# Designs tried in a protein design chat: VH-VL binders against Protein FAN (NSMAF). Part 11

Target 1, 98 residues: Protein FAN (NSMAF), of Homo sapiens (Human) (q92636r189to286)
Amino acid sequence: NISEKLHMECKAEMVTPLVTNPGHVCITDTNLYFQPLNGYPKPVVQITLQDVRRIYKRRHGLMPLGLEVFCTEDDLCSDIYLKFYEPQDRDDLYFYIA
Short names: E, the ipSAE of ESMFold2; O, the ipSAE of OpenDDE; V2, 0.75 times the mean of E and O plus 0.25 times the DockQ between their complexes.

## First folded at step 6 (VH-VL; framework fv_maftivimab)

Design c3 (from b0 with heavy chain V50A D56G Y57S, light chain Y92W S93R; at its last look DockQ between E and O 0.85; V2 from the best seeds 0.75)
Fold by OpenDDE, look of step 6:
Structure c3 (fold): chain C 98 residues (1-98), chain A 123 residues (1-123), chain B 106 residues (1-106)
Amino acid sequence: as target 1 above (98 residues)
Amino acid sequence: EVQLVESGGGLVQPGGSLRLSCAASGFTFSSYYMNWVRQAPGKGLEWVSAISGSGGSTYYADSVKGRFTISRDNSKNTLYLQMNSLRAEDTAVYYCAKGYTIEVGDTYEFDYWGQGTMVTVSS
Amino acid sequence: DIQMTQSPSSLSASVGDRVTITCRASQSISDYLNWYQQKPGKAPKLLIYAASSLQSGVPSRFSGSGSGTDFTLTISSLQPEDFATYYCQQDWRYLTFGQGTRLEIK
């Protein structure tokens, strides 16, 4: 949305038990977006920040690259795990969500 | 009580091979990354290798990559380090060190260490 | 790779002294910095993690501070058992140690 204020964009991967999809993360003042490069599972994953219940910093391998974003209990399917390529990107995103 | 006990150290000639073991107890072994850290005589600490809880992911310092292989047997609560093509500069006390768990936390500190096993590479 | 540089490499102090050891990272590592103590012939012991969190069982005279590139380990009042070598270690990008600081009795 044009009315949204963009906070940051970066490359990341969305990790699921079945597959990991590379894409781009975009966070605004109202939403978190993940756009898979391959358009799977959908062209854009959108999470309203107000629906975020909890966010956890996670390590991936030997680096602090992971974030788990949990949304309202009414929509557990909206929960996502993001793996970043740079720890700073992970921390920056955490800052805007937390 | 967490315990880590290294074994397998000894004297070996350059180009030789050696296999170290680390017996772990006192914690859910398979849930934690495990590490090898070495210390040359009179020198500092150097991280050597790490392995994920399941063993699916392994990591190596550039100094040992291609020569050392870390592995684990979770049924035996044992960590291994296969060292091939050993060099004089590999001479060190080798410690196994407990790493982090994916279940909690964001930090990776070595909260428990074994007492180490000495590896001497000399002709 | 990230290089960790400690200063000083060695220092002498007396019991009761306030001791400060510095660790500098070649790039920002946020607060992903740990401190270890090692006594001769012994394995290292974790003192501080996440730059300032005191490991369980470690005396409160030990403290850590810093973020980004500059970190400090402080011993408020040196005790006889504190004479040892101290190492910093970053876990921001993989795992690397500083070269160590030997704290010896004056």
Scores: ipSAE 0.754, ipTM 0.919, lowest interface PAE 0.8, mean pLDDT 95
Fold by ESMFold2, look of step 6:
Structure c3 (fold): chain C 98 residues (1-98), chain A 123 residues (1-123), chain B 106 residues (1-106)
Amino acid sequence: as target 1 above (98 residues)
Amino acid sequence: EVQLVESGGGLVQPGGSLRLSCAASGFTFSSYYMNWVRQAPGKGLEWVSAISGSGGSTYYADSVKGRFTISRDNSKNTLYLQMNSLRAEDTAVYYCAKGYTIEVGDTYEFDYWGQGTMVTVSS
Amino acid sequence: DIQMTQSPSSLSASVGDRVTITCRASQSISDYLNWYQQKPGKAPKLLIYAASSLQSGVPSRFSGSGSGTDFTLTISSLQPEDFATYYCQQDWRYLTFGQGTRLEIK
């Protein structure tokens, strides 16, 4: 966007209760964007960083690859759950949110 | 109090098989990744295998892949290691170790261990 | 795979000494490094997780530091019960242990 600075982008998967969707994530100084390769649930998922309430690092199997982002205090549902292919990409994105 | 008790070790010839068991108590067994870690006599620790809480995901060190099978029975709170095609290099004390739960952690430290069971592979 | 190298392999010290043991990773592992103590004939015991976090019930004379590739375990004033073998273990990419450091009485 016009005044946004891109900090990073990488491949990741968006995890939902029913499916995982591979795609591209990027983070700017104001937003987190995820673009699923198949367009589901929509062409771009956007989270405004100032709305983020909680974030958690999660482990998938034997590598620390997960990041769970909440824009509410509701423990039942995250607003987005990302699974990265590399631990450093997860930690880099965490750094820009936290 | 968390307790892990291994059994099933013994003497076996090269090419033979053994099945190890680990009886678990004092925690919600089905929620945790479980592991086998071994230690050859006079040597250091080597991670061998891990299994997810449900049993749906399994992981193996390259040195045992294709020969060892990790499994669990959550109704009996028991972890297993089926060891086939055993080699002299598999001679070790085998420890059962508690891993993490997806519900809580990002790290994978082994906070509880059994006392181990000895496996000796020799002719 | 990530290799973990401990130094020294063996060390002699006296009660009351300050002891340091190092662990080096072959690539950066952030702070995903754990330390264990093992006494002869016993299972390992977790001391430190996440490089510097002290496990419950572990005496405060134990401390850990480091990030990236270089990590240290420090015992500030050695006690008789601290003579053991110490292992580091990374959990950044799979799970690997260092070869161990044996701490003996002079």
Scores: ipSAE 0.689, ipTM 0.893, lowest interface PAE 1.1, mean pLDDT 91
ESMFold2 (binder alone), look of step 6: mean pLDDT 88; pTM 0.891

Design c4 (from s1 with heavy chain V50A D56G Y57S, light chain Y92W; at its last look DockQ between E and O 0.87; V2 from the best seeds 0.75)
Fold by OpenDDE, look of step 6:
Structure c4 (fold): chain C 98 residues (1-98), chain A 121 residues (1-121), chain B 106 residues (1-106)
Amino acid sequence: as target 1 above (98 residues)
Amino acid sequence: EVQLVESGGGLVQPGGSLRLSCAASGFTFSSYYMNWVRQAPGKGLEWVSAISGSGGSTYYADSVKGRFTISRDNSKNTLYLQMNSLRAEDTAVYYCAKGYEVGDTYEFDYWGQGTMVTVSS
Amino acid sequence: DIQMTQSPSSLSASVGDRVTITCRASQSISDYLNWYQQKPGKAPKLLIYAASSLQSGVPSRFSGSGSGTDFTLTISSLQPEDFATYYCQQDWSYLTFGQGTRLEIK
């Protein structure tokens, strides 16, 4: 959406119980996007920021690289876990969502 | 009450092998990272290795990578450290330390009494 | 790798003294810094986590401060049981300890 204001973009992985997908995270003033490199489970995962219920900083291994985003309570499938490669990227994204 | 009890330490020649054990009790063992931290005589603390609760992820300090292997048996509440190709500089008290995550922070909230490993000819 | 440097390496103090130990990280670690106390022949004990959070059961005379690269452990009024070696430890990127600060009785 050309009307959206881009806040940041970075590399990250979306972690699910079944698979971890590398991709890119993009956050605007209205949406959080994750685009997996392999196009799975879909080309782009979109989360409207207004639908974010809670966000938690998590450790991934021995580094503070995780971010767990919980959305609408009625749609558990909308929740995502993101693993970043740089702690600063994780913190920056947290800043724009929290 | 959380308890960690190390065993398996002893005297070994350079190039030798040794396996340490840590018996854990008082907490849900499989839910926590476990660590080995060592301390050479009269020296400071050095993190050696860590293993996730499930055992699916392992981490090593560069000083022991390729020589040491951390593992766990959650059915026995036991942590292990297989030490191969031991060197004199591996001489130390080896502590078993429980990892505790608070949010995205990580600390060693419980420690064993340690077991002494001496590598010498 | 992140290096942790403590200062001083050792210091002498008397009961009742205010004691300050410093820990410096080779790069910013935000507040991912813990402090431990170790007495001779004993395992370390967690004192402070997340730079300034007091571990349960630790006396309030202990406090931690700092963020980024510079951190401080303070003992407001030294007690006889506080003579020990103190270590800082970062959990920002893997786990590394400072070299320790030995606090001995004057």
Scores: ipSAE 0.783, ipTM 0.926, lowest interface PAE 0.6, mean pLDDT 95
Fold by ESMFold2, look of step 6:
Structure c4 (fold): chain C 98 residues (1-98), chain A 121 residues (1-121), chain B 106 residues (1-106)
Amino acid sequence: as target 1 above (98 residues)
Amino acid sequence: EVQLVESGGGLVQPGGSLRLSCAASGFTFSSYYMNWVRQAPGKGLEWVSAISGSGGSTYYADSVKGRFTISRDNSKNTLYLQMNSLRAEDTAVYYCAKGYEVGDTYEFDYWGQGTMVTVSS
Amino acid sequence: DIQMTQSPSSLSASVGDRVTITCRASQSISDYLNWYQQKPGKAPKLLIYAASSLQSGVPSRFSGSGSGTDFTLTISSLQPEDFATYYCQQDWSYLTFGQGTRLEIK
C-alpha cells in the first residue's frame, strides 16, 4: 500500500505557445501536479515523476524562472513548461525531480 | 568574429539628450539580449539597460528609468540608447554588451570598446 | 534588491603569489555569480560563470568557488598580465556588479 507524500507546493504559470495560465503546482514523492486557475486545458495536469526523461532550467528575461519537463527522449514539445514567480521555488521543485 | 562598436558619445550639458549606437556583427543579432553597461571615470561597472532579441521586452536600472530608452533595429544589427534629461552622474563610458546564457545563466560574453559621455556645464 | 560586496577593495601582490578575492551577496543567489577581469583602458572580459565554470580561453590558474552568499575568485600563481580590476556580478535577480577589487603590483 502506497501513500503519496507532499514535498512542496507553490504558485506558478503554465506556459503554452498561445497562453500563459496561472495556477498552483505541487510535487509529491510520485507526481507533479499543476492546477490552472481557469481549468484550461483541464482541471489538473499530472506528470508521473518516474516518466520524466528530460528536464531543463530556462531563463525568463533577467531572472531564472522556467522549468521544462519532458516525458520522452525525442519530442520537441515539453509535457509541461512552468514559469515560477521566484527563482528559489523553481530550484526547489527542480531538486525533487532531478 | 563577434564585434560590437559603440558610437554617439560626446559632451552634453545637464538636461540635454544624446543617442548612443552599437553596431553588431559576427553573430545572429536578433537571437540575443543586448545590454548597456556604464562605468564612471575611476569607478566600477553599473548595468543600465537590457533588451530582448525581438525587442519585445526592455529593462532598466532604477537610476535611469523614465529618462533612458533602449531599442534595437534587427534589420541593421544596431542597438540604441536614447538618453534624455542627462545629469552629471550619467558621465561614464557606456559599453554595449552581448547577453549570453549557458543553461539559464546570464553573462556578458562580448563587450564593445565603449563610448564616452560627459555631462557638464 | 541584491547588493554585491567585494573584499578587499584593493590588493597589492607580486608575480607568483596566490591571490584570493571574495564577493558576498546580500541574499542567497545559489551559484548565479560571474567574474570579470578589466585591464586599464579596456572593456571587461568574462572569466567565470555559474560561480565555478571557466570561460573558454581563460587560463586554468583562475578558479571560482562558492554558493549561496559567499564566493571566491582565486589566481593560483599571479602573472604580469593579471594585474587588473576584478568584478563579480550576480544574475539571480536582474544584474548587479560588485564594486570591484583592484589588483596591483606590490
Scores: ipSAE 0.630, ipTM 0.871, lowest interface PAE 1.2, mean pLDDT 92
ESMFold2 (binder alone), look of step 6: mean pLDDT 91; pTM 0.921

Design c5 (from s6 with heavy chain V50A D56G Y57S, light chain Y92W S93R; at its last look DockQ between E and O 0.09; V2 from the best seeds 0.00; counts 0 for: pae O 3.4 > 2, placed apart)
Fold by ESMFold2, look of step 6:
Structure c5 (fold): chain C 98 residues (1-98), chain A 122 residues (1-122), chain B 106 residues (1-106)
Amino acid sequence: as target 1 above (98 residues)
Amino acid sequence: EVQLVESGGGLVQPGGSLRLSCAASGFTFSSYYMNWVRQAPGKGLEWVSAISGSGGSTYYADSVKGRFTISRDNSKNTLYLQMNSLRAEDTAVYYCAKGPIEVGDTYEFDYWGQGTMVTVSS
Amino acid sequence: DIQMTQSPSSLSASVGDRVTITCRASQSISDYLNWYQQKPGKAPKLLIYAASSLQSGVPSRFSGSGSGTDFTLTISSLQPEDFATYYCQQDWRYLTFGQGTRLEIK
């Protein structure tokens, strides 16, 4: 993408109702990317930050590791649900998108 | 009005077993994490165990892992702690504590029972 | 594991005093810190969550502040019913209590 500024990158999991996919999350000044492990150059999940409408912090058990991102007001399920391995990485990414 | 009432404490020999119960009322029990927290006589608070609203996930402090089992019966609004292989250091008041709704982000104990005393002694 | 250290271990104070109790985490826990009050022979009661949010029904003389590693509970004007033991508890990584601070009548 055009002249994007990288803000952070970390390991995370993409959570779906059926499976959890480990990968890398990357956030720039314009986009959020998730690249699953296994399968370069497989499809990358991309979310334009300007399209984000709702974002929620979620807890996973005894650690605050979840981030749920919605790009519409009417959607019953999130556009992406990320589970981080470290709470600080979740909070840092939340800061860049919120 | 949230209420939590523990029962099942008592005197037990080292190596023995005991099951604690906590009767819950005044909230949708199945929506919340539930916990056991203990306090040895004259000492501070120690988190012991937690269980998710559905009962699908359980967590234990290292000091009790492998010996204690947390469970819940959502049809009876009751939390349990099965304590096996009891040791003198398990002597404490055991509190039932309400955790957060599963959807949230923080983990505070907003309601507590009165506690039940467990004494492990020869 | 995150260790929580409270200071002081005990203190004496008079009704009307301003009281400050501190809690230090062994690593940064953001604002994931809760405060509890426990009176003798009774269960703990939640006072403050998320470092500074006052629990419903708790008097406004109680306040919390801090983030990262250093946190403070303040009672602006001590009342007779405030003599108790106070505990901090982190919820950033598992759940850990401080050792407690006992507040006594001077």
Scores: ipSAE 0.654, ipTM 0.889, lowest interface PAE 1.3, mean pLDDT 91
Fold by OpenDDE, look of step 6:
Structure c5 (fold): chain C 98 residues (1-98), chain A 122 residues (1-122), chain B 106 residues (1-106)
Amino acid sequence: as target 1 above (98 residues)
Amino acid sequence: EVQLVESGGGLVQPGGSLRLSCAASGFTFSSYYMNWVRQAPGKGLEWVSAISGSGGSTYYADSVKGRFTISRDNSKNTLYLQMNSLRAEDTAVYYCAKGPIEVGDTYEFDYWGQGTMVTVSS
Amino acid sequence: DIQMTQSPSSLSASVGDRVTITCRASQSISDYLNWYQQKPGKAPKLLIYAASSLQSGVPSRFSGSGSGTDFTLTISSLQPEDFATYYCQQDWRYLTFGQGTRLEIK
């Protein structure tokens, strides 16, 4: 969406019990996007920020790299787990969720 | 002892600019998020801006986006707020407030400066 | 955006009274809620973080409770130095404050 204001982009992984997909996270003033490198489950996963109901900071191993987002999504599971490679990226994403 | 001391406030005309400073001491400045929080006369508190420890990430309230710029000089233990295109509604006491090392579990302001008054008036 | 609404906006009480202040979030913010005290002409002071954790140096007569959307700050026995304005602040999505609760001497 051209009208959206980009806040940040970074590398991350979407983690599920069955599979972990590396990709890119992009957050704007209105949406959170995850683009998996392998195009699965779809080329772009979109979460409207207004649909976010809960967010939890998670540690991945001993590192502050995890973020669990709970939302209402029609075409996805309402919960996503993102694993970042840099703690600052995780912090930034948390902060931008509004 | 943690200390935060704001300076740079004053009277400015609408459309004018002002640069605030906050001198920090008593903690590892570069490790912490720093914030500006303002309070209009007789009103409540409003978060204005935040900056990560390294300065690599900056955040702004919608009310000041595009007009204010937060920055820091960790070698001087100093936080800055460049305020451009000032409006009457920007009139407030501006506080420097210490944040956490990282975002997530909590983001409280555990230390505050005394504040510096900014008055925007013709 | 998340709106924080405090209740009441002001109240009068006497020394020794039990005082409760409520903060309501427009949506669930888990326990991402802090309480501050501000006296006239002074900067705010952190009292409670993470909804119920007492900040170091704060008297034990202060306590916080709640999760989700409804939160409470309680002063078990009001002391003369407790007359001030109190603010809640959410840190779940960006940072916003309640409008404040002014606690005055009856």
Scores: ipSAE 0.051, ipTM 0.772, lowest interface PAE 3.4, mean pLDDT 91
ESMFold2 (binder alone), look of step 6: mean pLDDT 92; pTM 0.932

Design c6 (from c1 with heavy chain Y59W; at its last look DockQ between E and O 0.95; V2 from the best seeds 0.74)
Fold by OpenDDE, look of step 6:
Structure c6 (fold): chain C 98 residues (1-98), chain A 121 residues (1-121), chain B 106 residues (1-106)
Amino acid sequence: as target 1 above (98 residues)
Amino acid sequence: EVQLVESGGGLVQPGGSLRLSCAASGFTFSSYYMNWVRQAPGKGLEWVSAISGSGGSTWYADSVKGRFTISRDNSKNTLYLQMNSLRAEDTAVYYCAKGYEVGDTYEFDYWGQGTMVTVSS
Amino acid sequence: DIQMTQSPSSLSASVGDRVTITCRASQSISDYLNWYQQKPGKAPKLLIYAASSLQSGVPSRFSGSGSGTDFTLTISSLQPEDFATYYCQQDWRYLTFGQGTRLEIK
């Protein structure tokens, strides 16, 4: 959406129990986007920020790189776990969502 | 009561090998990261290696990468450090340290008494 | 890599003194900073985690403060058992210790 204001973009991975997909995270004033490099499970994962119920900082290995984003309770499939490559990127994204 | 007891230290020649063990008790061993931290005589602390609870992930300091291997046997509640190609600068007291996560922070909440490794001709 | 630098490397103080030890990170580590105490011939002991959280069982005379690059460990009133070496340690990017600060009796 061209009317959205871009806040941040960075590389990240979307982690699921089955697979981890590298891609790019983009957050605007309205939405959180994840675009996997391989286009799986879909070209773009979109989360409306207004639907975010909870967000948690998580540790991934020996670095604070994880972020769990929980959306509406009636759609568990909308929840995502993002693993960043830099702790600062994780914190920055957290700032815009929280 | 959490207990960590290191063993396996001793005198070894440069280029030699040594295997350290850390017997853990008092907590669910497989649920926690475990670490090796060493301290050269009269010097400070240096993180050496870490291993995830399942053992699926390992990390090494650059100073030991390629020479040391951390592993664990959760059925025995034991942490290991296989040290190969030992150097004089590897001389140190080696501590096993339990990793603990609070939120997304990480600290060493319990330590063993350490085992001394001396690498000398 | 993140380097941790403590100041001073050593200091002498008397029982009852207020003691301050500083730890500086080579880059911002937010509040991912821990403090440990080590007595001669003993393993280190966790004192403070997350820059300012007091570990269970640690006396309240110990406190930690700071964020970003500059951190401080304070002992409000030094006790005889507090003479030891103190280490800061970052957990922002892997794990790195400061060089230590030896607190000796004056």
Scores: ipSAE 0.745, ipTM 0.921, lowest interface PAE 0.7, mean pLDDT 95
Fold by ESMFold2, look of step 6:
Structure c6 (fold): chain C 98 residues (1-98), chain A 121 residues (1-121), chain B 106 residues (1-106)
Amino acid sequence: as target 1 above (98 residues)
Amino acid sequence: EVQLVESGGGLVQPGGSLRLSCAASGFTFSSYYMNWVRQAPGKGLEWVSAISGSGGSTWYADSVKGRFTISRDNSKNTLYLQMNSLRAEDTAVYYCAKGYEVGDTYEFDYWGQGTMVTVSS
Amino acid sequence: DIQMTQSPSSLSASVGDRVTITCRASQSISDYLNWYQQKPGKAPKLLIYAASSLQSGVPSRFSGSGSGTDFTLTISSLQPEDFATYYCQQDWRYLTFGQGTRLEIK
């Protein structure tokens, strides 16, 4: 797409307190997108990268697969929590956000 | 002072079963993943199995999957390894090891003294 | 899955020497690499985590370096109590140990 420069795309799951939702992650010059396969909570979840305040790498079991993104000063809940299937995909995405 | 004490090792015939125990003290047992790591005589270390703090998740090396079962009793601060269908290749010292995370890393910060399992006819 | 290869498999050195042990991963593991020391008849002891972070209570003569596939454990001035086998262990994709490096004091 000519409007944004795509940096990477991969499969991931969005983690919430009740469920995990598999989908596709896409990161561009300006935005992080997550498209859940089941359409919940929205057909596309969008985070503007300039709004990101904190990001954390998180471990899931025996592999470093988690990425927690905060867009507000509020530290109660993350704005999106992604679980990747491959550690390298998590680290690559972290690199583009950080 | 963290302390891990393994027990239950011994001599077993091939095809037999054995249950190992690891008594833990000096830390909040339920807060940490626990592991079994083994070492055959004269050989290197091999990770065998892990269990989450609550016991809700377990992991196994391919060499033991389907034969070994890791479990824990958090009320007794005790880790277990049920070993079935034992083979000569399972002969090793078995260590109990405390899993520890800093950020998203995972290391074994404390180990027991080990218990010897010998599988031979 | 991820193979960890240590070099050398065995090493002889004198007290006061600088000793270097290497560990190579079959694929990139970033800095997700730990080092352990094991003395004969005893349990392993954690020395270094996250490739270069020194565990509490470990003498400062021990250091670790590396990222990606190639990692090094260094003992800057070998002491008699450093006779042991050293293992690397990756925590990038499950948990895998290297085969070990035996350090023999001349």
Scores: ipSAE 0.602, ipTM 0.837, lowest interface PAE 1.3, mean pLDDT 90
ESMFold2 (binder alone), look of step 6: mean pLDDT 90; pTM 0.909

## First folded at step 8 (VH-VL; framework fv_maftivimab)

Design d1 (from c1 with heavy chain Y100S E101Y; at its last look DockQ between E and O 0.88; V2 from the best seeds 0.00; counts 0 for: pae E 2.3 > 2)
Fold by ESMFold2, look of step 8:
Structure d1 (fold): chain C 98 residues (1-98), chain A 121 residues (1-121), chain B 106 residues (1-106)
Amino acid sequence: as target 1 above (98 residues)
Amino acid sequence: EVQLVESGGGLVQPGGSLRLSCAASGFTFSSYYMNWVRQAPGKGLEWVSAISGSGGSTYYADSVKGRFTISRDNSKNTLYLQMNSLRAEDTAVYYCAKGSYVGDTYEFDYWGQGTMVTVSS
Amino acid sequence: DIQMTQSPSSLSASVGDRVTITCRASQSISDYLNWYQQKPGKAPKLLIYAASSLQSGVPSRFSGSGSGTDFTLTISSLQPEDFATYYCQQDWRYLTFGQGTRLEIK
């Protein structure tokens, strides 16, 4: 039961090449968590913020809703790709990572 | 060289229909969102509709929802706008515009010459 | 959706003048704002994207600024080819244009 400060949470989708998984995202002062509704690929996906090396804002259709997070300098595949339902939620989460 | 050429405009009575076409060349048509933007005589620009590269996603301004249908045929590099239940306020030059992303921005980097639609009693 | 209001609707200016055109959004759009130039009988041309980024091939006398709801296009020293109508356009939630600002020769 480690004490973490919650900054925000919202609904989002985790995007993979062939599927998207709706779920809940939250960000604390130390971690980004995503809980897919269906438990795939695992019950909780966790990214330690100290490991983040690159982040990019991405556009989906006519709205700026995507966020790619990389924990490496060189990999072509992101560690997590999130699509938000509202641009403000994407930008708020970006603020807490960047 | 990117080229967009609109056709199908004309004079129509209120309640009538028209189908606009836009022939595209000089780029990989199926890779880009395409748009219709209109301009009433002496007035400003109004975005009308957009369609994704595959045609799987379509978007409409509130002023045209339920009356206009955007479509594309990627085998013919052609964008379409089916306009039904036309009204006097639909009178405008209709431009075909190529959508583009620069980073997180969505803008119109190439435009056709436009085709005139006049809706008059 | 989001309404975009430009000011002024028209203005007259002389070659060499500094010109400022304003665009206001009905709600915050961060920096998701583009500027276009349109000359009579021609299609619009992109000048500025992301509020302040200059499109390739656009002269450096054009600049953009602003974030949130208030945005400005500035022409630092007006040239004869700059007499045109200017439009702002937001791309935060779908796409909407301002009503335009007509820049005329004094």
Scores: ipSAE 0.467, ipTM 0.805, lowest interface PAE 2.3, mean pLDDT 91
Fold by OpenDDE, look of step 8:
Structure d1 (fold): chain C 98 residues (1-98), chain A 121 residues (1-121), chain B 106 residues (1-106)
Amino acid sequence: as target 1 above (98 residues)
Amino acid sequence: EVQLVESGGGLVQPGGSLRLSCAASGFTFSSYYMNWVRQAPGKGLEWVSAISGSGGSTYYADSVKGRFTISRDNSKNTLYLQMNSLRAEDTAVYYCAKGSYVGDTYEFDYWGQGTMVTVSS
Amino acid sequence: DIQMTQSPSSLSASVGDRVTITCRASQSISDYLNWYQQKPGKAPKLLIYAASSLQSGVPSRFSGSGSGTDFTLTISSLQPEDFATYYCQQDWRYLTFGQGTRLEIK
């Protein structure tokens, strides 16, 4: 959507109980996007920011790299867990969502 | 009550090896990261190594990478540090320290009393 | 790696004094900063975590403040048992300690 204003883009991994997929995170004024490199589970995971119910900072070992995003019931359990490579990227994304 | 007791320290020659142990009690050992932190005589604290609760993830300070190996036996509630190719600068009191998470912060909430390792010819 | 620098390296004070120790990070670490106390021949003890949160059981005369690169540990009214060495430690990128601040009796 060309009308969306891009706020941030960075590398990250989407973590699920079965697999971890590297990709790119992009956040605009209206949506959060994750594009896995392998196109799984889908080419682009989209979360409308208005549907975000809660967001939590999570720690991965000795670094604060995790971000857990919970969506409303209308999003059909489209919760997402992102692992970043830099703590600052995690906090920057948190800033735009929270 | 949380208790951490280090053992295995002693005198060793440069190039030698030593294995430290830390016996833990008073908490669910396998649920927490464990750490080794050392302190050279009259000097400050230096983080050495960490291991996840399951043992699946290990971390090392650059000063000990390739020489030290951290491990744990959760069935025995014991943390280990295998130290090879020891150097004089490895001389220190070695503490085991329990890792703790509060939110996404990490701190050492419990420490053992330490075991002294002396590397000298 | 992130370097932590404490100031001063040592200081002398009297019982009842207000004491402030500073810790500076080589880069921003947000509030991922802990303070420890160590007495001679003893293991370190956690005092403050997350820059300003007081560890359970620690006297309220201890407080921490700061964010980003500059942090302070304050003892509002020094007690005899507070003479010790204090260390800051960052947990933003792995784990690194400051060089320590030795607080001795004047």
Scores: ipSAE 0.736, ipTM 0.917, lowest interface PAE 0.8, mean pLDDT 95
ESMFold2 (binder alone), look of step 8: mean pLDDT 91; pTM 0.905

